# Designs tried in a protein design chat: VH-VL binders against Large ribosomal subunit protein uL10m (mRpL10). Part 193

Target 1, 224 residues: Large ribosomal subunit protein uL10m (mRpL10), of Drosophila melanogaster (Fruit fly) (q9vpl3)
Amino acid sequence: RGKINIQRPKAPHYERARVVAVTQPKYPELPKAKSCFKTRAERTQQQQENPYNEIIAREVRNWLDHSRLVAFFHLSSITADDIFRVRVQLHKQNLHLKSYGSKIIEQAVKNTRYEAIVPLFHSNHCIVFSPDPEKTAALLRIVRRVPQMVLLGGIVEETMLSRNQLVAYAQMPGLHAVQAQLVQTLSQAPGHLIQQLQAHQNSFVQVLDVHAKNQMNEETPKST
Key: E = the ipSAE of ESMFold2; O = the ipSAE of OpenDDE; V2 = 0.75 times the mean of E and O plus 0.25 times the DockQ between their complexes.

## First folded at step 12 (VH-VL)

Design gg7 (from gg1 with light chain N55D; framework fv_anetumab; at its last look DockQ between E and O 0.35; V2 from the best seeds 0.61)
Fold by OpenDDE, look of step 12:
Structure gg7 (fold): chain C 224 residues (1-224), chain A 119 residues (1-119), chain B 111 residues (1-111)
Amino acid sequence: as target 1 above (224 residues)
Amino acid sequence: QVELVQSGAEVKKPGESLKISCKGSGYSFTDYWIGWVRQAPGKGLEWMGIIYPGDSDTRYSPSFQGQVTISADKSISTAYLQWSSLKASDTAMYYCARSFLYWGEFDYWGQGTLVTVSS
Amino acid sequence: DIALTQPASVSGSPGQSITISCTGTSSDIGGYNYVSWYQQHPGKAPKLMIYDVSDRPSGVSNRFSGSKSGNTASLTISGLQAEDEADYYCSSYTSYSDPYVFGGGTKLTVL
């Protein structure tokens, strides 16, 4: 009785094989979870001048115009789950992570003050928007922990900054803190000035008094 | 200085409700996550859940989902861990800890609250 | 239950270097660089010693260092001191739904 090789089952009869082939549930190939960003970039490249692109371009313009902090990132191989994780964290800090196709960005910034950013969008990219420039430090703190996000540069208070400049900006004490320090320093300045002015006056008076005393002593006739 | 101060030790009976607190100071309470970690006597650390006080986004470990409630009052910079009905198995040290990131490390810890549940 | 595996105990003499291992899977330690190490003295709260595999918080001695290879993270303590006697726990990010997993802990004894 031939040992049924359970590891290499004999190929079923042709008719049975046909029935099995037809009855095998064609499980839809799980869409290779193309990172939502790759699929979007690919979709945006294929989308002809679609009225939809104009709408998205307007959205991008709107974000740029209303954001006081804009940061540009290159995205390396990152999963949708990881992007979502980062997005959630950014959102809690009022930082808005968006991804747009290069063509859409070009259309959005064409003939605008933002046209200089177009060269930054040659690959997979994302943009972080915020109305609060003080969140720059928080942004950098978050993305530092995400090696797949590479900072390219940004716009802060309508000024385009390089990566290094943006990092430097984040390390600066907040404008309000600096202003407060300035106000404190300025508030102390009058006191010091007054003290210095008074010191000079007092010194002058002392010199005059000494002079007066010396003159009085010279006018006392030696009563021989 | 960043500090997390927890409520005092609790001795309870099975079936009783309990709410313990963790007060944060020295930082922006709404900008950091507060996690809760359980440590049974002589056992290791167990993550229970985490809350973001800024918007009250709360996440639980699957093991603790439905067993406890995590909440926060941002007005007084306080996070809470509560039980509706305590069990003897809830006897443990409970720590609150701060994390900047949802997936990040716990950089500051409370002193712990010992909860003893005995008949 | 996703658990990180640590040795139950390690020992060393003063001045020696010891290493504590933390072994996970490709879905946690192997997948991410979000490994942390905590020191816990008896009756005290845990203290963060290492984060992001190898970074040290401010105030932590440079005697503590972290590394990762494959699915295993390691904490190395150089120049072992009596004060280093404690329990050490590793942790790692795992998933969005379950972001924190701890190791079983390692008791370090200084002989």
Scores: ipSAE 0.770, ipTM 0.890, lowest interface PAE 0.8, mean pLDDT 87
Fold by ESMFold2, look of step 12:
Structure gg7 (fold): chain C 224 residues (1-224), chain A 119 residues (1-119), chain B 111 residues (1-111)
Amino acid sequence: as target 1 above (224 residues)
Amino acid sequence: QVELVQSGAEVKKPGESLKISCKGSGYSFTDYWIGWVRQAPGKGLEWMGIIYPGDSDTRYSPSFQGQVTISADKSISTAYLQWSSLKASDTAMYYCARSFLYWGEFDYWGQGTLVTVSS
Amino acid sequence: DIALTQPASVSGSPGQSITISCTGTSSDIGGYNYVSWYQQHPGKAPKLMIYDVSDRPSGVSNRFSGSKSGNTASLTISGLQAEDEADYYCSSYTSYSDPYVFGGGTKLTVL
């Protein structure tokens, strides 16, 4: 009981970090017109033109442009304290754990080769960015110990890799020329990578749904 | 071959300072946590604290917070455990041990440093 | 002081199976799957035998197995041998503070 007071604080570090990702303090404000009603279309348009969304989308584009390693995960139920603990460990390996809304990801990847990854971000997720593709082995070693993070696939040297391809890449230490050649060869099959990512995500969602139904059934007394 | 080699046994008087060491080899020293574990004579293991030498991130057991200082010098792959003023109750075997995750297992251990504090 | 509870001693004959228990709370063994077991022979440093509740490091005999149920973790040694005579400690991550605690230890005697 005493742990609840300590374990469940609001996580100001997470929300504060996401809001203040830019160095310049000036943010445009949308107008508040007194006595001016807005239509449904205007509200939808104004929301899509939110200047915070564009600033955050530029952050995502910057991460994608400067990261040689990007890994996508489905994130199942996890406490704020536990995800913070994992983020700290990842950061020590120059691995940067982030999460963004699907609309932000759509805006960030429009007109790029990565537009097909957007469906991966409609459910609970996280992304790990790194400028160092040799850290793939360290990433997988850490995440193996975090069952709430389920690897979906990734990008290495601007080439999309499936989960199995990313694992295989991580197991080839000391052969950097061979690893670079393998990544370039795999760039010839981008459509297969997206299908593999979508299939793993759909399978995982089905497993979670079955577990949730089993937990609800087991918690419901049948003897009444 | 992963190895942790600790400094030799120490005999001290109460009130004296002491710094013991743990040198890691055969692995990337800055990629692993180094923990310190105390074992008083005839007693069990007590976790004291842990350090990540790559950035000096240091965590202490509440039982030892303020009682000892844990530090590391990554340039020579060495972690340290230090007392500013020893007590007779500090007489124990002290182990260093390596962990990949600070919440995980200690997979390799040093040989131990016996510290004896007596008048 | 806040420690995992282990029996002070257990004993068995060669060839038998024996189980050492380690009981904690929902803040450690019950809440997380980061349970480890260590073997310590007299005058030696501890050796990791089991991690993540049930995983064995390379070089550890498959006679050693681990499990947990609720707030209690268990180490089972099958085919007991004289060399298994040692002290055994469990450990777990705890939500109280970083990063975890040890059990009080169990002395295993091979008769």
Scores: ipSAE 0.610, ipTM 0.814, lowest interface PAE 1.6, mean pLDDT 79
ESMFold2 (binder alone), look of step 12: mean pLDDT 89; pTM 0.927

Design gg8 (from gg1 with light chain N33D; framework fv_anetumab; at its last look DockQ between E and O 0.37; V2 from the best seeds 0.65)
Fold by ESMFold2, look of step 12:
Structure gg8 (fold): chain C 224 residues (1-224), chain A 119 residues (1-119), chain B 111 residues (1-111)
Amino acid sequence: as target 1 above (224 residues)
Amino acid sequence: QVELVQSGAEVKKPGESLKISCKGSGYSFTDYWIGWVRQAPGKGLEWMGIIYPGDSDTRYSPSFQGQVTISADKSISTAYLQWSSLKASDTAMYYCARSFLYWGEFDYWGQGTLVTVSS
Amino acid sequence: DIALTQPASVSGSPGQSITISCTGTSSDIGGYDYVSWYQQHPGKAPKLMIYDVSNRPSGVSNRFSGSKSGNTASLTISGLQAEDEADYYCSSYTSYSDPYVFGGGTKLTVL
């Protein structure tokens, strides 16, 4: 604490404010006349819990649509300064650290194959987005040195992967042809396994490991 | 394989300027931080500052803020430490070292550049 | 701001084990697991021996080990050899604006 008072943090404030502005968007206030337009405003309020929910959900869809890598983490207690330094380090590798409420995620992924990810967001969490799936190795190299971030799984090229599958993907040599083959193999898993990913919040890692193990067993049959 | 090669020893007078260099090879230079560490004769190690050559993000120890300039030229994989006006108290060995993480260890070090500032 | 505290010197005989301490605060060693240890022979650059409290880089002998308890990190050298005679420095992360602090160094003498 003595360092903060003595240092007079000019440059860190500038860089900290710059990164915070990118990772914590400021949405405009949308004032509405409550007394003059109550009937129409009340109908709008009833149909939309928060007028910014759809704006934020649209942001999430945009990230999902333009990110070939998405990774989900449980986030343990961490100070704002510590998450900021991690966000800055990730950003240098085109990895974008975000968090959103579970209602917004549910709204964003409604009627998609990604609907199964919603339970992951009922606890303290963060998400990393990137347009570059080859950055998976860099992501894992960084976050294994951040004990507050616990990898739960991810999405690579629109295919859901467990924690173990994502780690295996990051280690694969000869990258794009093998990565495409792995993604295609996983996408042939039975559709009922996607619904099994909606298990308890406190068992998400176990559910993802079971899903990965089931896919691995189904796709490597033994000879008789 | 990973190597940091520093410029040669310097003998200077107070008030002169100086720019010393640290050239990285055998790795992706723009993906690692380069830190500068000072060691006065017979004394311990002091962190001076750090730069990320990929985007020139630069931070200084409070003890060295305004005393030196850290820079990099990523096109030639080289980081720099420079003084506009040397003091006798700047006499020391200066090391560059790399770190993957801002909060991480210095895993490879240059051989050091001895700077002597005297009459 | 505040240097990590190390003993000025430590000595041991060949084959023995010795431990070098590094004491900081809850803002550095106590608050983070980003402790490193460096070995420096006379006239040479420092060499990383331990990172993240207890991890050895490739090429570092398993005679070197690290640990911490509370605000104090420890470097242990087992099976002491003449080549281990050097200065040893600990370091830790502290904060975003001033991320690195070193200890004052410990001179290890092998008798």
Scores: ipSAE 0.763, ipTM 0.892, lowest interface PAE 0.9, mean pLDDT 80
Fold by OpenDDE, look of step 12:
Structure gg8 (fold): chain C 224 residues (1-224), chain A 119 residues (1-119), chain B 111 residues (1-111)
Amino acid sequence: as target 1 above (224 residues)
Amino acid sequence: QVELVQSGAEVKKPGESLKISCKGSGYSFTDYWIGWVRQAPGKGLEWMGIIYPGDSDTRYSPSFQGQVTISADKSISTAYLQWSSLKASDTAMYYCARSFLYWGEFDYWGQGTLVTVSS
Amino acid sequence: DIALTQPASVSGSPGQSITISCTGTSSDIGGYDYVSWYQQHPGKAPKLMIYDVSNRPSGVSNRFSGSKSGNTASLTISGLQAEDEADYYCSSYTSYSDPYVFGGGTKLTVL
């Protein structure tokens, strides 16, 4: 009795194969998740001066104008799923990940103070926007674990920063913390100043007292 | 200092409900995920689920989906794990742990809550 | 059940270097650099020792190091000490339905 090779089942009879082929649920090929970013970049390159591009350009401008933190990233071979994962985490930190075509960015920033960012958009890129510059550290913490996102630079408080400057900025104590420290230091300063002023005055008084005592001792006539 | 403090040990009977707690301190509670991990006696670690207290985004392991409820009260920096009906098989140590990323590592852990379910 | 495979036990003498392996698939360890290692002493909560394959949290001894090759992650403990006797668990993000998976754990005995 031939060992039924369960690993290589004999091809079913032709008629059975036909029935199986017809009855197999054609699961729609999960659309190969074309990375939404590649498809969007490709779509944006093909989109002629479409009224739609103007609308998107306005949106980009609006984001730029209302964001106190803007970070620019190069995307290297990232999957849609990975992007989504990162997007979710960023969103929870009030960081908004957006992707726009280079042409749209050019149109959006043309004749604006942001025109200098155009050279950053030569390949697949994404932008992270936030109204809170204090979230820079959180942003960098998240994207450090995403090797496919390469930080190119950013804008913080209307100042364009290089990658290194942005990293340095994130490492700085928050403005409020620094301000608090400054206030503490300033609040302690008057006490020290007063102490120093008083110390000098006290020293001066002591010197005067010694002088007075010496003068009194000189005026005592030696009663011979 | 970052600390997660869990509620005390529980001894329950099968069919009873239970809610255990994990209180976070020393950090912004709403900016980190809180995960729950089960460890049966003499067994390994099992990821149960995770919650983001900032918006109550909750994710479960398929193995624990519908078996437990994870919740959080951000006003008191506390996360919860609850059962509607305990089983003997629920006897285990339960840990809460903090994670910055919902796919990331757990950097701080609670001391654990021992739950014993016996007839 | 998607589980990372660890040896049940490893042993070493004080001063030696030991390695604990954690083997997964291309959907977890092989696909991502999100491997973590936890140390657990008896009756205590796990402690994070390594994250992102090879990074050490603050306060963790430099005797602990992590690496990855293919679908296998490794924890190396150099200069083994008595205090290192514990259970060690690897963990990884996974693209499966369960986003987190732990290894079965390895009991390290210091002889």
Scores: ipSAE 0.719, ipTM 0.864, lowest interface PAE 0.8, mean pLDDT 86
ESMFold2 (binder alone), look of step 12: mean pLDDT 94; pTM 0.951

Design gh1 (from gc94 with light chain D94T; framework fv_anetumab; at its last look DockQ between E and O 0.27; V2 from the best seeds 0.63)
Fold by ESMFold2, look of step 12:
Structure gh1 (fold): chain C 224 residues (1-224), chain A 119 residues (1-119), chain B 111 residues (1-111)
Amino acid sequence: as target 1 above (224 residues)
Amino acid sequence: QVELVQSGAEVKKPGESLKISCKGSGYSFTEYWIGWVRQAPGKGLEWMGIIDPSDSYTRYSPSFQGQVTISADKSISTAYLQWSSLKASDTAMYYCARQWDYSFPLDYWGQGTLVTVSS
Amino acid sequence: DIALTQPASVSGSPGQSITISCTGTSSDVGSFYYVSWYQQHPGKAPKLMIYDNSKRPSGVSNRFSGSKSGNTASLTISGLQAEDEADYYCSSYTSSSTWVVFGGGTKLTVL
């Protein structure tokens, strides 16, 4: 009772920004994420019914909907002190380190374009969220010195990027200039605003995609 | 056109010091690490360590910890590998290579610097 | 820590496909996640041929392919040519440490 009745309509394709933006509080509550260290008992414990699964899945959806930068990592054995230090370093840059079970992630992204991320959680993992895609470079500089966190890929501005594409994105010049053009476009008349925003978004993605492809060479599909 | 150019071959005696260089061009030098790789004559490749030229963050393979010094001068886009006292066993080819971090490949390599240490 | 084991040598005739194995021995969950392959001709620096298990850098022939299954990575060269005669090294890192490891190398001979 109660917990079950908080179910929301499952993922209409347009729900992400429109519904959440209209209904979200001024500062949404962000419940504590699961630890990046999971015991063997927790991993093998089979939950037949867990009323908190939908609450946690909504937390994940909320993070995905409000984060313009999401990065996925495989997490190797690491001390609690070391992962805490990393979490603090990331938090200073508005980068939020979280971990969720693979079933929760699958439930959160079901019937969305992000279903492709589910295989990334076949092992111990963690995720970094941020509203600021310009923090990609800061993220990568912190994490590259943490060998226990192996970069798998990410999402930037709603686009799935491989780990090599994410590195290329962080190095791409002119990002601030593109963002400045978007702000100037928003300040103009409504009709011009909509058309110019769509053009800038497409142009930015196109430039990044060409840049990433040129740097990363021909890709042979390989994943498990 | 990423390029790493290393200093020329060296012939030294045991006990002498040596500093060899690796100059990077065609990319932002401080955005990538420089790794050093040793190859003894007729033998395989051994990773020695890395430096992040942006702030001189340096890490060594345990086999080389305390035996060499890795440094960089970002103002001239150059990394260095240095011995205070060479041994005959230091005779090898030494490569520098660019990498993003530990899990990323060594994507561009210098031509190598042959170091010969003989009595 | 991980040790990468490669056969000391392999051989093949022109036009054949050959496969070079690289087997990781690891007590660490995160090790051997991304494997790279390097080609080294005599007197030359190594060249990156495969990264991230199966990806080819620009300018590397599609005759070279990589794969990984369990703790064994494989480099496959199809349509073997005389120019492929070289030493080949696999590489990965250890996540219980912070350093990079190479396999012992495999001498490919084109008969």
Scores: ipSAE 0.655, ipTM 0.836, lowest interface PAE 1.5, mean pLDDT 78
Fold by OpenDDE, look of step 12:
Structure gh1 (fold): chain C 224 residues (1-224), chain A 119 residues (1-119), chain B 111 residues (1-111)
Amino acid sequence: as target 1 above (224 residues)
Amino acid sequence: QVELVQSGAEVKKPGESLKISCKGSGYSFTEYWIGWVRQAPGKGLEWMGIIDPSDSYTRYSPSFQGQVTISADKSISTAYLQWSSLKASDTAMYYCARQWDYSFPLDYWGQGTLVTVSS
Amino acid sequence: DIALTQPASVSGSPGQSITISCTGTSSDVGSFYYVSWYQQHPGKAPKLMIYDNSKRPSGVSNRFSGSKSGNTASLTISGLQAEDEADYYCSSYTSSSTWVVFGGGTKLTVL
């Protein structure tokens, strides 16, 4: 009785082989998980002029128009969890983190005063919006701790700022603080001015008195 | 004017501990981070890590993680780099530099501290 | 590991223009966004010469210029002078590595 070679089983009878070949579940080749990056690029290319894109573009425009602080960031490989954490931190400061496709941004800012921002959106990006320009320092404090977020620049009070200018802006004393300082300085100025004016008047009076005294002394006839 | 002044040259033996300092002046010390850079003799620059002096947030390059400790005392505007146990391979020039964040340049540098570790 | 590659050495004559390249080996298109250049004379601390690819700090000569295209950054020194003889390092923050990386350095010799 020939040793059943369990390592190389005899090919089944032709009919059985046919049945097995036909009954073998053709598992659909799991689509080779196109790297998340290719899928995003492909998704960005297939975004046909979808009415939905117009709606989102309008939303972006609305955010831009109503925000006094806008900051642009490049996003590197960041996890959803990390983004969420940052979003929560920003939200506590009334800062709104949004992410849009480059095409949507382009559509949103086309023929607007914001068209100059389009070159910033060549890769993965996010935008932070705020109605309060004084939150710039708070924003930067938060995002500095996020290595995956690279500051590209921003818009403050309708002015486009480079990343360096934005940092410099954040380091400036707030407008109110500056105004307060100015008011304090101005409030002290009248006192000094009055003192200086009075000093000059007093000096003038003193000089006049000396002159008057000298004239009186000259008019006293030496009664020899 | 922004200036970083580092402590003087050190000559140590293997196994000894060392702490070198970097004092910042001419700017708000807590508004910028301090990075440390190593340069072995005749070699290139190696970024070691960075610290936020405001709260002592620290991050290291993988090559230096666990090898050194970066710290800061904001009250005296000073950052520190320390070793618990020096090795001969630690012989190098060490620079501190100001850096606003990870993506910003090292814009001002200390004069460097030469550390020599020899038996 | 993301590495920045520089030529080991470059030479030029006084008055010439030379270019030093810095190439990032990262497959991530976004990993090499901002490049800085540093000059280091022997026995001296490095000095920032170019930041954000093409910006010059105050006090840096206009003979130094930076550019970036794709994964390659370039430092150009025009009107080469003897004082320009130094080591030059490119640096960048790599989003993938989340730390600062330096190039290997380029020794510039003025002939």
Scores: ipSAE 0.841, ipTM 0.923, lowest interface PAE 0.6, mean pLDDT 87
ESMFold2 (binder alone), look of step 12: mean pLDDT 89; pTM 0.928

